# VH-VL binders against Cytochrome c oxidase assembly factor 8 (COA8): the designs that were tried, part 20

Target 1, 167 residues: Cytochrome c oxidase assembly factor 8 (COA8), of Homo sapiens (Human) (q96il0)
Amino acid sequence: APERGAERRDTAPSGVSRFCPPRKSCHDWIGPPDKYSNLRPVHFYIPENESPLEQKLRKLRQETQEWNQQFWANQNLTFSKEKEEFIHSRLKTKGLGLRTESGQKATLNAEEMADFYKEFLSKNFQKHMYYNRDWYKRNFAITFFMGKVALERIWNKLKQKQKKRSN

## First folded at step 16 (VH-VL)

Design of1 (from oe10 with light chain H98Y)
Fold by OpenDDE, look of step 16:
Structure of1 (fold): chain C 167 residues (1-167), chain A 124 residues (1-124), chain B 112 residues (1-112)
Amino acid sequence: as target 1 above (167 residues)
Amino acid sequence: EVQLVQSGAEVKKPGESLKISCKGSGYRFTEYWLGWVRQMPGKGLEWMGDIYPDDSDTTYSEKFKVQVTISADKSISTAYLQWSSLKASDTAMYYCARQGWHYDESGPWGFDYWGQGTLVTVSS
Amino acid sequence: DIVMTQTPLSLSVTPGQPASISCRSSQSLLHSDEKTYLHWYLQKPGQSPQLLIYKVSNRFSGVPDRFSGSGSGTDFTLKISRVEAEDVGVYYCSQSEYIPYTFGQGTKVEIK
């Protein structure tokens, strides 16, 4: 039985964006677009007196960001690979080379590329549906914790003021 | 790192107005009371008052209530201490200090972080 | 106003020996939340005050273990188990239970 060569799934390297915000920043920072996902990473500020709820919110935001980065990095890589394969296969079928007589990369016309896009979307439809569902779930959770943190902050402010006024 | 940076030393004449500043960094400026403490030359510490920068809620010692105005600009994380008319008796070191607190404990604590001080000299 | 009375007002200590400073408040500093809002500061020569102990017995971040606070109600003590040269300065007790916040007179600690 021929050993089916494990297709090394070229997983997009988890390129941790080397974006380091200034050390003294008390704000969230937005980095440049990631080269694979094309998403701008956010560096989250960690406050001195971070509550467990604030920490949980921050972690949830970070995890969601990482999830998004990985999804789109892989999706973009897959898209690029399949697009290139499609172009090569169609050119070969037409008896055309990969390069034009002028030495330029041979391309397909818009109609032929429309077939690729349609096929790609159809093939990835379910994947996108799951992504959207999970995206909504994660964002709902984030929003919920944002509300909790907001209430906690209000309460902490009130406690401090009450202590001062009771004197 | 939490830091309070005060404005530089001031030399003034009696009757002049003065506004000194304290800039907070490294923390959520709007969520901590910021106090002013006077120290006359060779004397102890006197709390003058404080401000909550989020809504500019202020508390004064009765001794200082009519003598000074405490204010804050939360947009630049800066608190102020102001005199409308200085007296020779206002010659002192003035410290801004953060009133510390923790989410797990009842507050406020003591003054956990202090500015470097602003020396105000009022002489004829 | 709450009067904070420190004793002694000056202390000369041999390095390596223990030191003790007492602070008495004119009223109880116990709040309804069962916390006592008594604090200790050190002002080293030519420096700003720094927090040593908050709420009677809690060491602030970076404060050495040789510093300890104790007491209840109106009577409080700061202890230094082994005085070092870097401990020279003026020590202040302070209350934040009542407005206005008040400080003790200060205790000057010197090395013999």
Scores: ipSAE 0.733, ipTM 0.884, lowest interface PAE 0.7, mean pLDDT 91
Fold by ESMFold2, look of step 17:
Structure of1 (fold): chain C 167 residues (1-167), chain A 124 residues (1-124), chain B 112 residues (1-112)
Amino acid sequence: as target 1 above (167 residues)
Amino acid sequence: EVQLVQSGAEVKKPGESLKISCKGSGYRFTEYWLGWVRQMPGKGLEWMGDIYPDDSDTTYSEKFKVQVTISADKSISTAYLQWSSLKASDTAMYYCARQGWHYDESGPWGFDYWGQGTLVTVSS
Amino acid sequence: DIVMTQTPLSLSVTPGQPASISCRSSQSLLHSDEKTYLHWYLQKPGQSPQLLIYKVSNRFSGVPDRFSGSGSGTDFTLKISRVEAEDVGVYYCSQSEYIPYTFGQGTKVEIK
C-alpha cells in the first residue's frame, strides 16, 4: 500500500499550481500530482510542424521527467517502509506494544524520530549525490538542445523571408 | 486543431474608420505569414497583403497599399486589418488565411487554413 | 502581376460524372527549387475557401482521392473523377510564386 509522506516536491515554478488544458492549447501544461512521487507531470505540446530536432528535445524532456518521477516514487516508498520498521523495532526494544489502548498504531515522539531521520539521510547520502549529478547532466543536455532548436527556428524564419519574392 | 476566428460583421458609413481582427490558435502564431483576402459581392478572391507576426514584417498588394493597414499583436495571437476612411467600394467579405509551410519544405506555401470571414457593409 | 485564367467559368455535372477545370498562368510558375506553387481551393456556398490541392498535385489533409491535380509551366488542371453533391461550389486556382499572390476568376460547379 502506498503512503503519502511528510515531504512534498512540486513541478510548478512557484509552488502548487494546476490548470486544465484548453481544447486548442498550443503550449505545455501541468497535470495533477502523481500518487507516488507527489510531483506534477508536464504534458508536452506536440506542434503540427515539429522538426526532428524539436522532437529530440521534447523526448529528452519527457525522459528526464519520467526518470525524476521514478526516483522520487522509489524514495517515498523506501522512506515509508523504513520508517515503519524503525518504529516497530524501537517500540519492541522499549518493551511496548505496536498499538495503543485505543487500537491506533503506537508512535515515537519527535526526539525519538530524529534518530530515524538522521539515519535515513546518512544511509541515502550517496544515492542522492548520484541523483544530483545525473540531474545536472540531463539538464545540461536539455539546455544544449534548446540552443540548437533556437538556432533552427531563426534559420526557418530567414528561409520563409527569402521565399517572399517580387516579379 | 488550427483555427482562425475573425471579428463579427460590420455595418458602416463612408468616411468611418474600422479595425477587424483575426485570432489564431492551435499553431505557433508567430512562425507563419498571415494573409488577408478580399471577396467583393459576387466576385472572386483578391490577396490584399500579409504579415509575419514575429516582427510585424508586412507586405501589401499595390492595389491595397494606400487603402488599408495590416498589423498584429503577437502577445494575443491576433492580426488586424484597418481602414482610416471607408468607401462604399470597400463593401466585401474579408478573410484571414495562414500561409502554410513545413520544416522539410514539403508544405504548401499557400493558404492552408482560413478564417470564417468578416462581412463589411459600407452604405449611407 | 501574374494573371490566372480558368476554363470553364461554369460547369454543370450529373452526379457520378467526371469534371475537369483548367488554369493558365500568364507567366511560367516553375521555381528555381523545382517546385511550382500552384494551388486549388474550393469555396462551398456560404463558406470560406478551403485548400484542396497544393503545389500542383498534392492533396491537402482530409481531401478525398477523387480530386487530383496536374500540369506544369503555365497550364494546370484539376480533375474530379466522380462529382458528388458535396463538391458544388466555386473552384479557384492560385499562385503563391510571386507577390502579389493571385487567384483565377473561379469555376462554378453545379449538380444538374
Scores: ipSAE 0.636, ipTM 0.854, lowest interface PAE 1.1, mean pLDDT 86

Design of3 (from oe10 with heavy chain T30S)
Fold by ESMFold2, look of step 16:
Structure of3 (fold): chain C 167 residues (1-167), chain A 124 residues (1-124), chain B 112 residues (1-112)
Amino acid sequence: as target 1 above (167 residues)
Amino acid sequence: EVQLVQSGAEVKKPGESLKISCKGSGYRFSEYWLGWVRQMPGKGLEWMGDIYPDDSDTTYSEKFKVQVTISADKSISTAYLQWSSLKASDTAMYYCARQGWHYDESGPWGFDYWGQGTLVTVSS
Amino acid sequence: DIVMTQTPLSLSVTPGQPASISCRSSQSLLHSDEKTYLHWYLQKPGQSPQLLIYKVSNRFSGVPDRFSGSGSGTDFTLKISRVEAEDVGVYYCSQSEHIPYTFGQGTKVEIK
């Protein structure tokens, strides 16, 4: 029989914190750190007169935030899970219990933990390289659209002033 | 939702100064001309002037140019109308109103949203 | 300055019947962009003005389709196909083509 648990893995819950900005804000807001990713979410303002270009930029920033939040939420959970598993395995190999004499979780000293950090870094090296590549790609795209939106807003200001003067 | 909220009613004596306010919310305040419109008791509407809050570019009706000052503080999304010395003839309702526009040029270029009005009464 | 002249200045209408308000400008309101910046506002009793029709014939958001505007050059008309109780108030035409922006004298619409 196939091992059904082999395709199962731990993953972070989806979504960003439910912090809600002030009711009549006309600005983006930075919320409290998310429980799983430890990143502060941005709550984006939707202008009443939002152009298609402004909408594209806003959606790209939202998608990038969600992608980034999910990546770090998953990595934080994986790090914590694998750290505990490593500590458990090394304590078992040394013949020690999972708890100290005081009942607190047993741990390893900094020299003993160095093997975990090296192993974790090596295991996740390529994943983090792909993350960095995609992060730069997304941020360059965002910067490009930010420039286009800035030019559009300048153009709209100039059109309004010209219309006011045109008679 | 777009909203313009004006300061409360004022009762003043001739010669006093006055500054009334209009606070915009629900839109990018600095990107729209904001105008002031006077309505004398029992009369129609008169455009007094307007301001572009981003750079404080102002335009006045010649009738009102030396009688009032229009200003704005975009950091708090607020525009102002002020008199240095009120006259009994300044008794009126004063509205602020947003000059509408749309990025695709389909918009009104007219007053699409109005404040609730500020009644100014000047009497001895 | 562009003078906006409305007729009639007062109008009493039986509920459910049509109403028509004329507005004449002292000069053409056609802008160089080929648009005409003639607008209609309603000021209900005790309220601020509200935009009804902009650029001659375009209904503003939330305005019922019983309101319609027409005209060209210097002669413009607002029509209400079936007047309802909430339509009472003073109607103003306005131009935003030339500084200073100007309004008509207003037309008071009331129910008989």
Scores: ipSAE 0.641, ipTM 0.858, lowest interface PAE 1.0, mean pLDDT 86
Fold by OpenDDE, look of step 16:
Structure of3 (fold): chain C 167 residues (1-167), chain A 124 residues (1-124), chain B 112 residues (1-112)
Amino acid sequence: as target 1 above (167 residues)
Amino acid sequence: EVQLVQSGAEVKKPGESLKISCKGSGYRFSEYWLGWVRQMPGKGLEWMGDIYPDDSDTTYSEKFKVQVTISADKSISTAYLQWSSLKASDTAMYYCARQGWHYDESGPWGFDYWGQGTLVTVSS
Amino acid sequence: DIVMTQTPLSLSVTPGQPASISCRSSQSLLHSDEKTYLHWYLQKPGQSPQLLIYKVSNRFSGVPDRFSGSGSGTDFTLKISRVEAEDVGVYYCSQSEHIPYTFGQGTKVEIK
């Protein structure tokens, strides 16, 4: 029985965004688009007096960002690979080479590519549905904690003012 | 790192106006009371007043209420101390200082961070 | 205004020996939240004041363990277990319970 070589699924390297904001930054920074996901990473500011709720919010935002980066990096890699395979397969079926007489990369027409896109979308439909569901769930949680943090900040301000006025 | 950076030393004549500044960095400037403290030459510390930059809520010592104006611009994390007309008796070191607080503790407490001071000299 | 009275006003200490500074307030500094808003500052020569102790007994970040604060109501004490050369300066007690905030006269600590 021939040992089926485990195709090393080229997992997109977890591109740690090398974007380092200035050391004295007091706000969130948006980095350049990641080369794999094409998403712009956000570097989150950590305040001196960060509350547990603020920390939790920051962590949720960070985790959600990382989740999005990984999903789209993998999706884009898969798309690019399958697209290339589709083009090669179709060209071969047509008896065409991978390069034109002018030496350019041979391409398929828009109609043939439309078939690829339809097939790709159909194949990945369920994956996109799960992504969307989880995206909403994560964003709902973030929004909820944003509200809690906002209330906490208001309360902290009121406490400080009350202490000042009671004297 | 929390820092308060004040404007440079000032030499003025009696009757002149003056506005000195204190820029906060490394923290949420709008969420801390920022006070001004005077120290006359060879003397102790005197609290003049403070401001809450978020809404510019200001408290003055009665001694200084008519002598100075405290203001803040939270957009640039800067507080100000202003005189409309300086006197020779205003010659002093002026410190800005942040009133510290923590989410786990009751506050505000003492002045936890101080500027380097601004020396104001008023002489004829 | 709350009067903060420090004693002594000057202290000369041999290195390695303990030091103690007393501060008395003219009124209670106990707030309704059961906290006491007395603080201690050190102003080293040619420097800005720095917070040592907040709310009677809490050491501020970076303050050495040799510094301790105690007291209640109107009577407070700052103790230095072993005075070092870097401890030279003027010590101030301060209250932030009543407006206006007030400081003691200062206690000058010198090395013998």
Scores: ipSAE 0.740, ipTM 0.888, lowest interface PAE 0.7, mean pLDDT 91

## First folded at step 17 (VH-VL)

Design ji11 (from jh9 with heavy chain A53P)
Fold by OpenDDE, look of step 17:
Parts: sequence; C-alpha cells; structure tokens
Structure ji11 (fold): chain C 167 residues (1-167), chain A 124 residues (1-124), chain B 108 residues (1-108)
Amino acid sequence: as target 1 above (167 residues)
Amino acid sequence: QIQLVQSGAEVKKPGASVKVSCKASGYTFTSYGIEWVRQAPGQGLEWMGWISPSEGNTYYAQKLQGRVTMTTDTSTSTAYMELRSLRSDDTAVYYCARDQRYDFHKGYSPFDYWGQGTLVTVSS
Amino acid sequence: QAVLTQPPSVSVSPGQTASITCSGDKLGDKYAYWYQQKPGQSPVLVMYRDSKRPSGIPERFSASNSGNTATLTISGTQAMDEADYYCQAWDSDEDYVVFGGGTKLTVL
C-alpha cells in the first residue's frame, strides 16, 4: 500500500518569506512575490563590520518591509473576502446558480464588478491615505539614514588615505 | 421591533405537502431577503433556500430541488415555504430568517433575525 | 459540497475562556459567521464577518479567522452561555450557505 505522503498542512505562514539567499552572498537579495501581499521581499545583507548607523538603517528597512507586507496581505485578504461575498450576494439576488451550464464558476458582468471596485476603493480611501502618509514618513527616514551612512563611509575612506600618507 | 412570526406546528403523512408561513414586521419587507433553514431533532442546521421578496427570485438547496417552493406576498409581508413529497426524514423544525442584502456602506449580516420555528412531523 | 467541521462538544468552567473551532477548505479566504442556539430556542447571530459583533451581543464574545480555521472565543464564560454553537460560511461549489455540525458548549 503506497504510503500517502502526509500533505504538510501549510500552517498559516508567519509573514517571513521562506526565501533563503545563499550564505556567501555579499549583496541584498530580492525574493519572489509573497503569495499574500504580492510584494517581493528583500533579504538585506549584513556586513561583518557593520557600523551602528548601518545597522540602524538595515533595521529600519526591515521594519518598513514587514509593515508593508502585513498591510498588503491584510488588504488583499479583505478585498478577496468582500469580493466573494458581493458576487455571491448578487448572484443569489438574481436567482442565479454558482455555476454556469458549462460547469464554470458563475461571474458577474464588468459593469457590476466596476461598481464593487468603486465602492471598495471609496470605503478604503481613508485607510489608503493613512498608509500613504506613513509610507512617505518611513521612506523619508530611510533616505535620511542612507545619507548618513554614505557620509560615514566617505569619512572613513578619507581617514584611511591620510593614515597611509603619514606612514 | 423586528419580528418574524411563523405558522403553527403541522402533522403530515408521507407523500403529503406542507406550507409554512412567516410573517415579517418592524422593517421594510422588500428590502431584505428571506432564508429558510431546517433542523431535524437532535441534528444541526440545514440550509434550504432563499427568496427575494422584491424580485421574486429564488435559490434552493440542491438536495431539495424540485420539492421545495418559496413564495412571498408583499401585501401582507409574508413569506411561504412549501415542501412536497414529504418523507419521515423531513421531520424537523423549520425556521425563516431575515437576510440582509449586501450593502456597500453597512456591510452584510445574514440571518440577523429568526422566526420562532415551525415543527413539521411526518408520520405514517 | 463544502464541509465545515466543528468539535461535537466543548466543556469549560465558569469564568474560564471557551474556544470553539470551525475548520473548512479555504475557510480563511471567506467570512465566517457564528450562531448561538439555546435548547428549544431559535438560533441567534453572535458574530458576523469573522470578528464583528452584532448589537446586543456581550463583549466577552469574540471571533477570528486564520488559515482554514475560524474560532469563536468566549471569555469569562457564564452559565447562560451554555448552548449549541454553529459556524456558517458561503459555499462556492453547490449551495450558497453551509453550516457546521454544531458544538455543544457545557459550562461545568
């Protein structure tokens, strides 16, 4: 009797991308799109001699990424659930079945779906406004720390050149 | 106050038909759907079907297709469920419930109000 | 036909937290609804759209939906909470509505 392989019940993925970059990588890696958020995760490189500013930048980037992943995962799930409920409710009201005569899943026409999308966007407008505001704040902070890290690297290179000229 | 009041208990023979009524009050009858659910003694809830009082559209559970008919009278705000070709396994408490239509602003809350139930006994 | 699976019974002591689960294929991608039914009474909606509470339902009732499992949680369970609980979802295959088998909650 062939051992039916226990289909590992995909436990609700904790939002950690299962993408693992090669251990010897010296650069950031971009993973495939996450199945829930549809965002591509970035695996940030950790230098051996990471400065405190570099570490702070990396952590801020990681936190911002996690924030984005969670937001869009939740938003996509909510959208999918509401869309399904809308379709079912509308088909039901029309006295239509869930399947066509050909056995395909019944769908609504483009006009009816346009109404759904319009109303969904309208309802979520404030949520998206807050998201955009916070997104800009986070990216501004990241850009600011990127500038600081760049200046730190320039300064360290200049000190090393001076030390080599003095010897 | 929103209320759904159902007809009294019925005793029927196998092969007979039963018609249960559900009178709605306290809300605009044509703005909501009516759901029908049954519960056999000591068993769980079984969905039977749905009707739109405004349009007269219906959808029935596949298991009951051809045996069940749902109707409404908007003048009296009353919904009706008729079950034909009764069998012993149709012995159950039958419930009507209000079904909220999908509302973009208010959301969707199905089965928010229930009737008191109607016992239908099918015995030889 | 989509099947929603519930445990047949759950027991809890007064003041403790009761958890009732409902599992189904792709239930995490759908809204879950919960109903309370006391002996000899009609069902009452206690939770809608996974975690929303109707007016008149106590705050001790909460619900969540994750993966393929919806969970009804009753914190500080009282004797009056003894009832049968049913989960419900939309069906995408045959019927529009599917109920779980029900869970009898006993307060000991």
Scores: ipSAE 0.779, ipTM 0.927, lowest interface PAE 0.7, mean pLDDT 91
Fold by ESMFold2, fold request of step 19:
Structure ji11 (fold): chain C 167 residues (1-167), chain A 124 residues (1-124), chain B 108 residues (1-108)
Amino acid sequence: as target 1 above (167 residues)
Amino acid sequence: QIQLVQSGAEVKKPGASVKVSCKASGYTFTSYGIEWVRQAPGQGLEWMGWISPSEGNTYYAQKLQGRVTMTTDTSTSTAYMELRSLRSDDTAVYYCARDQRYDFHKGYSPFDYWGQGTLVTVSS
Amino acid sequence: QAVLTQPPSVSVSPGQTASITCSGDKLGDKYAYWYQQKPGQSPVLVMYRDSKRPSGIPERFSASNSGNTATLTISGTQAMDEADYYCQAWDSDEDYVVFGGGTKLTVL
């Protein structure tokens, strides 16, 4: 059974503006689910005066998205290939064809498919544990840089307030 | 030490039948399927069908349906393929091959060991 | 229809990299397999499950499969690699197994 792809489905994004008024008022755009990963991509807004810290945060978010998209695209493909391989091997053992009498693709009942789902989960357990570890590590790093950007913006606002008082 | 040893070459007339044998050794015969593949002179590989020695289940290529019969004798670890109503375009080398049992760790490894081939010539 | 199309021949100089393709509708959704057949001999499995190499097959053999195309790659091609190469997949609408038409690799 797919584990991550189905849990990440969201509605199509709305409200992302192509025109970006004063800084901090624009939003990233969320697209429809990707055909292969089933994840909704974020299309990142790039302001014209992006700071080095802001750029580093955006690149980290982009890289994390690419990593996540790639992982689930690969997992979904592997799941599909191994599911079909399992079905074909079981149908072959039974002496059955790949198509039913009605011409529909032959499949196995839920009890027979349970063997596949259990073995696939067991086989991929370690891979998914490493994925979870790396997912948390990446999101912790993103949160850390979000904090650094927030502090940078506070500092810049304080400098603007000091400059306004001196004028 | 896994071996599939096939019967010798045969010359047949159109309309006759041929039965090719494939004796397996070096593994548990009933644990693996037997595939049959043929190759006309100068041409590619053509899958003919499959048999399960343990259950006797078979599945034949659609183009050969009704003309081919595959059997096994588990007491001698031997598979047989019979092709009936021979035509000149049935002239080919006929191979048996082992079909490794599906395993989640290794996956499916079709045609992992092949017999030496049996030339069947159909001519008047 | 599950048809696997291969070029009829590929020529390569010794030491160069040979690339043999196998095309089929959504072939990248299936596992692909590759066989080598030298003249007068039975086929030998050289790649399985898209990119896995059996024990005893030189590391210069590699393979990939994505989209509609599987590719067998032989780096540092040697005269002994001269053979016919067949791709194979299953998940046919009619039969369990389909082979490509074969590609004759010539090393000149």
Scores: ipSAE 0.504, ipTM 0.769, lowest interface PAE 1.9, mean pLDDT 83
Fold by ESMFold2, fold request of step 19:
Structure ji11 (fold): chain C 167 residues (1-167), chain A 124 residues (1-124), chain B 108 residues (1-108)
Amino acid sequence: as target 1 above (167 residues)
Amino acid sequence: QIQLVQSGAEVKKPGASVKVSCKASGYTFTSYGIEWVRQAPGQGLEWMGWISPSEGNTYYAQKLQGRVTMTTDTSTSTAYMELRSLRSDDTAVYYCARDQRYDFHKGYSPFDYWGQGTLVTVSS
Amino acid sequence: QAVLTQPPSVSVSPGQTASITCSGDKLGDKYAYWYQQKPGQSPVLVMYRDSKRPSGIPERFSASNSGNTATLTISGTQAMDEADYYCQAWDSDEDYVVFGGGTKLTVL
């Protein structure tokens, strides 16, 4: 027995996904890739008669998506900023400009870029290891609540059949 | 301990040249670049260019191309900036600053230590 | 070439929080740096890589960079914080460095 009715999904804040699902949707929607995280967000439907257990599951899924979106948005920005910083510092050391003679942005050869990728991975290794652990913990919790919701729905179906037969 | 000590103030006439020195101490001179920045009276900071003491490479601001030359003398740990064909609007305090060596953990900062500044006045 | 815009002046009472903005197109996609220049002195680095504080800079200095705007924040502002503040970024096709126009912080 839910305490609150369904509500319209809110738009994403600036700097994250800008997709907004249709006003009268009664289903979850998968939006386009977020500009910053490159992840496709799920826009969750909030039904009017959501049970307390269903609400807990939806909240956990929403929280996990928000956490995941923020993590990868931050990592992608950090990667882009540090990549450009590395390229600019190496071009500067060589006395080269930021543009080639053709007007294209200057770049480094594959060997030099490999130095950046290796060091970026090494610097962020522990952060990504803890991210993976948290990701598994969150997904195990979601799976647990999905099982509880499934059992609740079966139990409610059996209670309705029992009431109908007794009447 | 890290210090950048610049030459004293200079007064020049229009059309002349000026050469400002910047003596580094407290670190390995050839391991870091030197940036030059100027500040006209009552105005903001203007980047002039950069030099690498180890490679001799330079990169100058577009506005100053053809008028500026930056050099170093590694035996004395001294950087030099020469500005030619002086105009009255070149009157400014000229700063040298150390260009922090790129580090994957700390990143890059082009202005971690600054000299005391050298006032160059251009007047007739 | 990128342009970094700062307000010319900001006034604050002692003990209050001062905020100095730096605006530039897509500035949040780049690292921003902040410098303090007290009257008659050379500039000093006070924030780097958007929000990192060099050793020796008080914890009351903080900074952020998002969207088109970087912000330097000084909490518990003291009379000694009265200075000019400049933002700086990597954002030139041919000039590696761009500075903002500077902001004069006055502690009244």
Scores: ipSAE 0.500, ipTM 0.767, lowest interface PAE 1.9, mean pLDDT 84
Fold by OpenDDE, look of step 18:
Structure ji11 (fold): chain C 167 residues (1-167), chain A 124 residues (1-124), chain B 108 residues (1-108)
Amino acid sequence: as target 1 above (167 residues)
Amino acid sequence: QIQLVQSGAEVKKPGASVKVSCKASGYTFTSYGIEWVRQAPGQGLEWMGWISPSEGNTYYAQKLQGRVTMTTDTSTSTAYMELRSLRSDDTAVYYCARDQRYDFHKGYSPFDYWGQGTLVTVSS
Amino acid sequence: QAVLTQPPSVSVSPGQTASITCSGDKLGDKYAYWYQQKPGQSPVLVMYRDSKRPSGIPERFSASNSGNTATLTISGTQAMDEADYYCQAWDSDEDYVVFGGGTKLTVL
């Protein structure tokens, strides 16, 4: 059994977007993009009479969101660090400074950067494959629970209508 | 075994120049960069500059611009650092180190091997 | 010039965990490197790219980066770990390389 090297999850600081939805909101709110993941967090509405099934769906959505936020935050950070190192290494090898004569940050040409992107994607290919697999599994589960909640809501509405007709 | 062997200690007068050598062995000299770092007595590490033996390209710390020259001799696998217009504050141990940053696939470590250091004393 | 700030000294008892911090502007967006220097010796690379350990470095050495602070952690600190420790990062503004001021680790 290949020892799964515990990739110590560099805990990207969970910059929980301090976006606070209005207190009287009866809807899910979408926050601004997170600074690390660049994903827009959803603030899920909690109904006063939340059913156990609705609660389970909400929790699953929240967990999936957190999982996505963490994955992309870490991936973006890794990308940024590797990119910076690549640029610096190439500039250094060329004997170029970090800034142009105009004081702008020195950059590499599009061809050199294309090589970096190719290499980065290749290196992270398996990681992305696992992410995609897990993403589909999570979303399938969410969709399944959404269906159950929808059915529950329909059933409850029908019962209420029957009770009103009997009185 | 990978080794960087530096020249012996030097004593110089203010205004003089010093040239420190760093002979590399145990690896392909042109496949790695050479970094130079100095350390004044009781002080921290100060980066001086870098040279690519393969390309001959150099980059020097801004503080040392115009006073430092780094060169390599690929035939002898030796790097050289010359510091001119020496001052008392240039008194330090000077280190060469191997640098490998150009290959991202292998997760190269900069400064993975160091020379033993060369003490340069600048005294009147 | 980018400045990496380290505590000048850290003291730890044998067998305890030592933590050495290195803080710098935008350090969270860069890889951190760590060097050990014993008295009268050359620096030795002990950690690279935040948390990677070179061959020959004991497993008790670990490192992490959180925000703009890199941390070198030595678990089960031994007397032989007494040394100066330097963090290093790549500079994006002026010079290619910047070192921290160094931290003297004393094992009491």
Scores: ipSAE 0.768, ipTM 0.921, lowest interface PAE 0.7, mean pLDDT 91

